# Designs tried in a protein design chat: VH-VL binders against q9h9l3. Part 61

Target 1, 176 residues: q9h9l3
Amino acid sequence: PRKMVAIDCEMVGTGPKGHVSSLARCSIVNYNGDVLYDEYILPPCHIVDYRTRWSGIRKQHMVNATPFKIARGQILKILTGKIVVGHAIHNDFKALQYFHPKSLTRDTSHIPPLNRKADCPENATMSLKHLTKKLLNRDIQVGKSGHSSVEDAQATMELYKLVEVEWEEHLARNPP

## First folded at step 21 (VH-VL)

Design y142
Fold by ESMFold2, look of step 21:
Structure y142 (fold): chain C 176 residues (1-176), chain A 123 residues (1-123), chain B 111 residues (1-111)
Amino acid sequence: as target 1 above (176 residues)
Amino acid sequence: QVQLVQSGAEVKKPGASVKVSCKASGYTFTSYFMHWVRQAPGQGLEWVGWINPYTGLEFYAQKFRGRVTMTRDTSISTAYMELSRLRSDDTAVYYCARSGTYYYDSGPRFDYWGRGTLVTVSS
Amino acid sequence: QAVLTQPPSVSGAPGQRVTISCTGSSSDIGLGYEVHWYQQLPGTAPKLLIYENSNRPSGVPDRFSGSKSGTSASLAITGLQAEDEADYYCQSYDSSLEGWVFGGGTQLTVL
């Protein structure tokens, strides 16, 4: 069967007033939650806002960070041919400047059966933190030191597993 | 309305270089990728490469690496493609074409094209 | 040679249905990358006709349709009209070439 991975990225602010989100960390885990990739990434544009409270990225992380073009190549080699799971995953692919096939993409922020399991409105866009608390009885993204993309990728994979059989069957009947 | 206005036709000798331009209007230039696609007379379309106008980073088809340079000037919303060491088989119409940066906005398709710039290479 | 394979030409009478095939490999269409179609009228730039396998942009009539299966895609034109006489190109992404790729083009003749 086709292998599955989960991805999570942390962004910093570039461009005017730091409003553009640029990739500064990427973590990829396999189906079992083992880390396949976890690197700090140097954006090709000047960093205006590290967004540290959310991203966990600090200036010192950028000192030896992998340049974006190199990191992108490494990441795409891992993603190619795989089902990729993420939360609001379109933001991750946009930051990578890459179009992963829709048929191989799974977004835990837009899976109605997952929302139903969490007793949430099925059409609502639920946060990863909220779904993880309700369905896995775990607190992630705690404190003010920023998110862990490894922790978030692992949580995303576990959430998808809760609905994997149902959702894969649905997608087979209703190709994107 | 979105427009991509390209520079005029050029005639070059083998070994020379050519730099064609593509001026964008009707949208935020730095929010979309710019591609270059060429078409030899009576032949099909061939992708040359793309540039992200926001970052200035470029990606070229393997065939053109080492001979093509893609640049942009964000102050005038203009993308450029320069092809060096021209050969007679570089004779083609060169198009600029826009794609989106993610699936929710234009995606990987070429939604707007310039009218093309004929480059003729002859001795 | 073109990365994606199309028949060099197809023809049909007015009112008929024609199809144009586009065959790729396991590194492009077969890996799941979507297919887009362009119409090029004589002396003009290509125009987007179908995107992401089967979607029509605004202004493209529903007699144009697209589909994809396995390593192949198809463009279908029903109710063929004289104005449909053009060259048609499929396009996708190829992971081995790390880039956008086109078919060789198909010349449609309306009889």
Scores: ipSAE 0.823, ipTM 0.917, lowest interface PAE 1.0, mean pLDDT 93
Fold by OpenDDE, look of step 22:
Structure y142 (fold): chain C 176 residues (1-176), chain A 123 residues (1-123), chain B 111 residues (1-111)
Amino acid sequence: as target 1 above (176 residues)
Amino acid sequence: QVQLVQSGAEVKKPGASVKVSCKASGYTFTSYFMHWVRQAPGQGLEWVGWINPYTGLEFYAQKFRGRVTMTRDTSISTAYMELSRLRSDDTAVYYCARSGTYYYDSGPRFDYWGRGTLVTVSS
Amino acid sequence: QAVLTQPPSVSGAPGQRVTISCTGSSSDIGLGYEVHWYQQLPGTAPKLLIYENSNRPSGVPDRFSGSKSGTSASLAITGLQAEDEADYYCQSYDSSLEGWVFGGGTQLTVL
């Protein structure tokens, strides 16, 4: 079986009115929740909105941030060949300008058994915060200091582990 | 509709440079990646590189690193590929092709192509 | 030079079924990356024919189908027609090269 990692990225706003999401932090944890990667990343374009309330990113974090291309290379090296778990993970991959195989991707925002377990509609898109509270009785993304991508990645992995067996069997029968 | 209009054929001497343009229309230029693919006469397709029109970041196939430069002008939705130190084996039709940013758009497939630009390198 | 391997040519009579294979490696198709197919009619630019292993863009007849297994992919054409005479290319992504890769192309002749 392939190794599994969970990823969570924080994005800042760039472009007109800051509507474009640009990678500013990336955290990757292994199956056990150990941090494999956690770096602030310098976007290739001017930051218009740090989105600090949500991203936790501040201007000071960009002073020694890893340039995007370098960070991307480091991250891709970690992700390649692995099953990558994330929540609304398409945003992370988009920000990374990276294509991970669908067959090796697990998006906890689109796993019906996970929603079912949380007494939510199977086809609804639930937040990581909600699922984490409901299924893990854990509060994440608390306060106004911004999210912790490490915490979010760990929570994502823990959520997936709850339905891993069932979902992996489903995917085996129904490959994407 | 989506259109990619490329510049006309070029004839160059060895050692020279060529710059091919690709003007995009019918979609948001900065929301999709632009690729360059070439095809030598009677040969197959060869990926050259890609550029993010929004950020201007580019990635090249190893074979072309040091000789190719991809740029864009967002004001006119135009991508450029410049190949320097031309040699005879660079003779090919050069295509620009659009791809998505992830699977939720057009993904890593090339869904639209330009008609190609013939670049001939000869003494 | 092509990273993905295709037969150089295939042929069939009108109405027949033909298949074109595309063999990759552990760093592209075998790693799980999706395969896309392109049709290139003589003197024209390639056209997307199949995306993500088995999906047809609008306008592509259902007699074109794609599949993927292991390190290989296959394009099948049923009810072969004269207009299908073209070059066909498979395409994927190679993690080791960090770039897109094409097959060598297959020339389909309709007899």
Scores: ipSAE 0.895, ipTM 0.942, lowest interface PAE 0.5, mean pLDDT 95

Design y144
Fold by OpenDDE, look of step 22:
Structure y144 (fold): chain C 176 residues (1-176), chain A 123 residues (1-123), chain B 111 residues (1-111)
Amino acid sequence: as target 1 above (176 residues)
Amino acid sequence: QVQLVQSGAEVKKPGASVKVSCKASGYTFTDYYMHWVRQAPGQGLEWVGWINPYTGFEWYAQKFRGRVTMTRDTSISTAYMELSRLRSDDTAVYYCARSGTYYYDSGPRFDPWGRGTLVTVSS
Amino acid sequence: QAVLTQPPSVSGAPGQRVTISCTGSSSDIGLGYEVHWYQQLPGTAPKLLIYENSNRPSGVPDRFSGSKSGTSASLAITGLQAEDEADYYCQSYDSSLEGWVFGGGTQLTVL
């Protein structure tokens, strides 16, 4: 059995009008929720919008942030060969400019059994916050200080664990 | 129609540099990665590197690091590959090819391809 | 030189079935990365034939099929036609090389 990790990334706005989502923080936790990686990351381009309300990223966090390419290498080393769990994980991988094998990817925003368990439409895209509250009775992403990628990664892993057996069996029968 | 139009054939001497262009049309240039692949005469395909036109991120095969530079001009939807310190074994047809930024787009599959640019390196 | 291994050539008569193998390693196909196939007609650029192991782009006949298992992938062509004479390349991603890799290519001859 492959090792499983959960990932969550925070992005800032770069490029014209800050519309480019650039990786500014990445958190990776193991199956037990232990933090394997949590670093602020310096985008290669000028930050136009820190998106602090959502990202929690501030200018001071970029002072000693790890350059993107270096961080990317570190993160990829951790992810390689593992089942990677995330919520709307395509955004994280896109920000990393990385392709993880589909067969080793688990996106909690696209797991019908998880939505069913939360009394949501199976094919709807529910927020991590909503699923976490409904299924774990836990409040995440509260306050005005922005998200905690560690907290979000941990919540994502815990959500997946609720449906892991069923979903892994489904995937075994229906490989991507 | 999605098209990748490449610059014309080049003849260079050893030690020189060559810069090949690839102009994209029929799609949003910044929504897809641009790859460069070369093929020596009678040989197979060899991946050179890729660039994200949106972010400017570039990544090269180990073999070409230090000699290749990939850039883009988003204003004209054009990607560039420059190879320096040319040698005879760099003689090849160089292709640009599009891929998605993630699987929800078109993933890492290369589609479409440019028609290729022949670069000949000879003394 | 090629990271993925293909037979250099295969041949078949019109109407026959041919298969082209693509053997990788634990750092590419065996790691779970998807395999794509390309057809290159003489004097032309490669064309996407199969993506993500077994999917056909629009315009590709259903007589072309792909599969993947373990560290290998396979391209099958049924009802072989003269127009299928071309070079075929498999492609994947190699984590150890941190880049995309191609097979050495297979020349298909229609007898």
Scores: ipSAE 0.875, ipTM 0.935, lowest interface PAE 0.6, mean pLDDT 95
Fold by ESMFold2, look of step 21:
Structure y144 (fold): chain C 176 residues (1-176), chain A 123 residues (1-123), chain B 111 residues (1-111)
Amino acid sequence: as target 1 above (176 residues)
Amino acid sequence: QVQLVQSGAEVKKPGASVKVSCKASGYTFTDYYMHWVRQAPGQGLEWVGWINPYTGFEWYAQKFRGRVTMTRDTSISTAYMELSRLRSDDTAVYYCARSGTYYYDSGPRFDPWGRGTLVTVSS
Amino acid sequence: QAVLTQPPSVSGAPGQRVTISCTGSSSDIGLGYEVHWYQQLPGTAPKLLIYENSNRPSGVPDRFSGSKSGTSASLAITGLQAEDEADYYCQSYDSSLEGWVFGGGTQLTVL
């Protein structure tokens, strides 16, 4: 069977008025939550807004950060051939400028059985923080010093495990 | 409405460089990737590389690294491909083609294509 | 050399069904990357025919269909018309080459 990993990324603002989201940190964990990758990444463009309150990225993190082209190569090597789990994962793949196969992609923000377990509308897009609190009885993203992409990737994997058997069977019957 | 208009045919000698342009209209140029694909006479399609017009990030097929440069000018919605140290087997029609940036808008499919630019390399 | 393998040519009479195969490897189609198909009429640029294995863009007749299984994909054309005479290319992404790859092309002749 294919191996499964979870990914979470943190973005900074680049481009005019800092509106473009550029990759500045990426964390990848395996099925058991062990960290496979966790690096700060230097965007190829000038950083206008570190977005530190949410991203946790500060200027000092960029001093020795891995340049985007190199980090992208490292990340894609880990993701290749694997089922990749994330939350609103389209943002992560767009920041990587990479098309992971739809059949190997799992997005915890769009899994109807997971919403049902949380007593939420099946078609709603639910936040990672809310799902984690409700279904895992854990608080993540606490404080105002930014998110931990390792913590978020680990939470995302645990959420997927709650619906893994049902959802994998659903996808086998209904290929994306 | 959505159109990719390429520069005219070029004749070059071996060792020279050529720069082909692709002007986009009918959509927001920086919202989509631009690819370059070539086709030698009587042959199939060969992917050369792509550029993200918004960030300037580019990625080339291994065969062309060191000889190709892809750039853009966002003020005139134009992508460029420059191929250096030309040799006779670089004779081909060079196409530009647009793709989306993720599945939810247009995905990885190439649509539309430019009409192509013939580059002939001969002494 | 083409990374994806297609038959060099195929033919059929008007009204018949034709299939065009596209065989890749465990680093492209077999790894799960989607397949796209392009039609190239004589003297013209390629045009999108099928995307993401089986989807038709607007204006492509439903007699064109695509499928994918294992390391291979297939384009089927039913109710062949004279105007279907063209070259057909499959396309996917290859992780080993870190880039987009095409089949060698199939010349369809309508008899």
Scores: ipSAE 0.817, ipTM 0.922, lowest interface PAE 1.0, mean pLDDT 93

Design z101
Fold by ESMFold2, look of step 22:
Structure z101 (fold): chain C 176 residues (1-176), chain A 124 residues (1-124), chain B 107 residues (1-107)
Amino acid sequence: as target 1 above (176 residues)
Amino acid sequence: QVQLVESGGGVVQPGRSLRLDCKASGFTFSDYEMHWVRQAPGKGLEWVAVIRYDGSSEFYADSVKGRFTISRDNSKNTLFLQMNSLRAEDTAVYYCAKEGYWQSSAFHRYFDYWGQGTLVTVSS
Amino acid sequence: EIVLTQSPATLSLSPGERATLSCRASQSVDDYLAWYQQKPGQAPRLLIYDASNRATGIPARFSGSGSGTDFTLTISSLEPEDFAVYYCQQYDYWPLTFGQGTKVEIK
C-alpha cells in the first residue's frame, strides 16, 4: 500500500498587476498529520502583492525563504511515488510547475461522496473551510492574518480519511 | 488585454433551444473556471452556471438545472451555454464572466472581466 | 442560499457629495464580497473584491469596508461618471448571489 501525504500551498501575486499566482509557501504532512515539509519559498519573479490576508505571507518571510528551484526539488522528492491529497490540488501542482500522476492524486474539492456527507451539492467545488466546519466541527483559517498551509494540509488529510475506504474502492473500479 | 465576446443570442419561442458562445482571449483560458451570469431586462444580476477549468464538472442555479448545459473547449478558448426548453423567464442578457486570481484552498469567485452580453428573448 | 440586501434602493445625490452604500448578508460571508458598477447598456464593472481591495484601474475615491455580514461601498466625492447602479456579490457559498442593486442618480 502506498504512503499518503497531504499538501497545501500559499501563493503571492506576481506578474502584471500582481494577478499571476506564484508559490511562496508549501506544507506537506503525512497520514497522521506530522509535518514533513514547511518552507517559505522565494518566487523567481518580483512579488507585487503578498496577498497577506489570504496567504499569511509578509515581506519578512521572504528574507530567508528557499529559492523556488531548490524548494521545488525538495518537494518533488517527497511527493514522488506517493498518493498526494490536496484541496483544489491542481493549483498547488500548477504553482510547483509539476504534474503528479492522476492515479496517485486525491482532490478533496472534487469528491462527490465527501460533499454528500457534508450535505452539500455533489458537483459544487466546496471550500476547505466549509467542509472542515461541517465534517470535522473545526474552524480553520480563523482571523485576518492569513491561512496556515500546515493547518490546511492537516485538515485536508482528515477530510480524506472520512471517505478514504469508499473513494479508494471507487478509483480501483474506475481508474483515471 | 482580456476579452470575452458572447454571441448566439436572439428571439426564440418558448420550448425551443439556443446555444451561446463566448470567445476568450488575452489570458490562459484553461487556468480559470468560467461562469454565465444573466440579467433580465430592468432587473438585477443572477448567477447561472459554472464550469471547472478542465471541463470535468459543472454546477447550475436551480432555475436552470436540467435545462441548461455549460461546456467549454479549451483548444478554442470558447465557453458555451446550451439552453433547452426555454421559458419566458429565461429572457435576459447573458454575460460570460471570468473569475479573479486563484489561490490554493481559497476560492475567489468574483468576476474581474465580463463580456458585453448577448440578449436572449423568449416570446411568442 | 445567502441573501444580500442592499440599501438604500436609490441614492439621489449631487456631484461632489459622499455616497455610502450598504450590503447586508443573511449569514457571514467572511471577506468574500465584491462590488460592481453597471451603467445602462453596459456589462458590470468590478470595483472592489475581497471586501476592501480596489480592482485594477479603479479610482481611489471608491473604497470598500466591512466583514462578515455588513459591508459598505463608499464613494468619497461623486463624479458625473459615478451615477450608475451598484451591486454587491458574495462568493463564500453556493449559489453565488447578488444584491438587488442601489441606484445612484443625479439629484
Scores: ipSAE 0.808, ipTM 0.923, lowest interface PAE 1.3, mean pLDDT 93
Fold by OpenDDE, look of step 21:
Structure z101 (fold): chain C 176 residues (1-176), chain A 124 residues (1-124), chain B 107 residues (1-107)
Amino acid sequence: as target 1 above (176 residues)
Amino acid sequence: QVQLVESGGGVVQPGRSLRLDCKASGFTFSDYEMHWVRQAPGKGLEWVAVIRYDGSSEFYADSVKGRFTISRDNSKNTLFLQMNSLRAEDTAVYYCAKEGYWQSSAFHRYFDYWGQGTLVTVSS
Amino acid sequence: EIVLTQSPATLSLSPGERATLSCRASQSVDDYLAWYQQKPGQAPRLLIYDASNRATGIPARFSGSGSGTDFTLTISSLEPEDFAVYYCQQYDYWPLTFGQGTKVEIK
């Protein structure tokens, strides 16, 4: 069977107005939730907005952060050939400036059976926080210190596992 | 310079259809979730519909579900709202709106940019 | 749906005075709260996002505070151009919802 990993990234704001989202942390976990990768990453451009409330990123985290190009290489090496699970994962790939095959991508923000199980509208994009609370009875992203990409990646994998069999069968019948 | 320009508004009778367009520029249109928000004359703001960045999913307010269809053409940087079976209560200025910044695992669905709006009047 | 209740409905003040606008959510929306300004015949303009972040180009006299269910927009010293209607909006739950608005008018 093909190996699965879950990924979650944290972005900071770069560019003249801080509106450009740049990768500043990436966490990858395996099927069991074990951490395979967790690094602070230094964007190639000057950080204008750390978005700390959400990203959890602070200036001191960037002091010894891994340069983007190096981190990207490390991350891509892990992702290559894997089924990659994420929440709104297109944003993670965008921040990584990377395109993973759609057939090997699983976005838990866009799985109708998962929403149905959570008594949410099937076509609504739900936050990881809400789905995790509804389906796992667990609170994530609590407080003002920002998100934990490790926690988020683990939650994402756990959510996917709830619908894995059904969804994989669906995808087999309806390849993207 | 981000710009959103709505068009297609007008006066129609109840039961008729109308299509609104919204032309976007000044940002990577295909990276963002787009929304329609409306405002009846002299009233407040009401969210209407959302479409994902790639058009793979839409979601609607109960008040328009089954009657309105939101769509997009990313190759033309254009957002659409097909309005069918129009009712008097659909009379409003319709705004296209861009979602805020994107962040992993969370959605910031405030609207940092709005069009100027286009007026739809449903009257017999 | 989440109901946002703004108060007061109308706020009559003079230029230079401090304006305090309230927005109360029917349940916690965390910090997923935005404020908009709208002038007659114009589209809404974003003032504050994520409860307390000032949008680009917004003067420092505008500030947002609060979390959970109670939020406040403060205009430290009203300018003539600040007389308008102000809306809050939550984006933690579907459907997205707005408050009914507070009109800040000149006394």
Scores: ipSAE 0.881, ipTM 0.945, lowest interface PAE 0.6, mean pLDDT 96

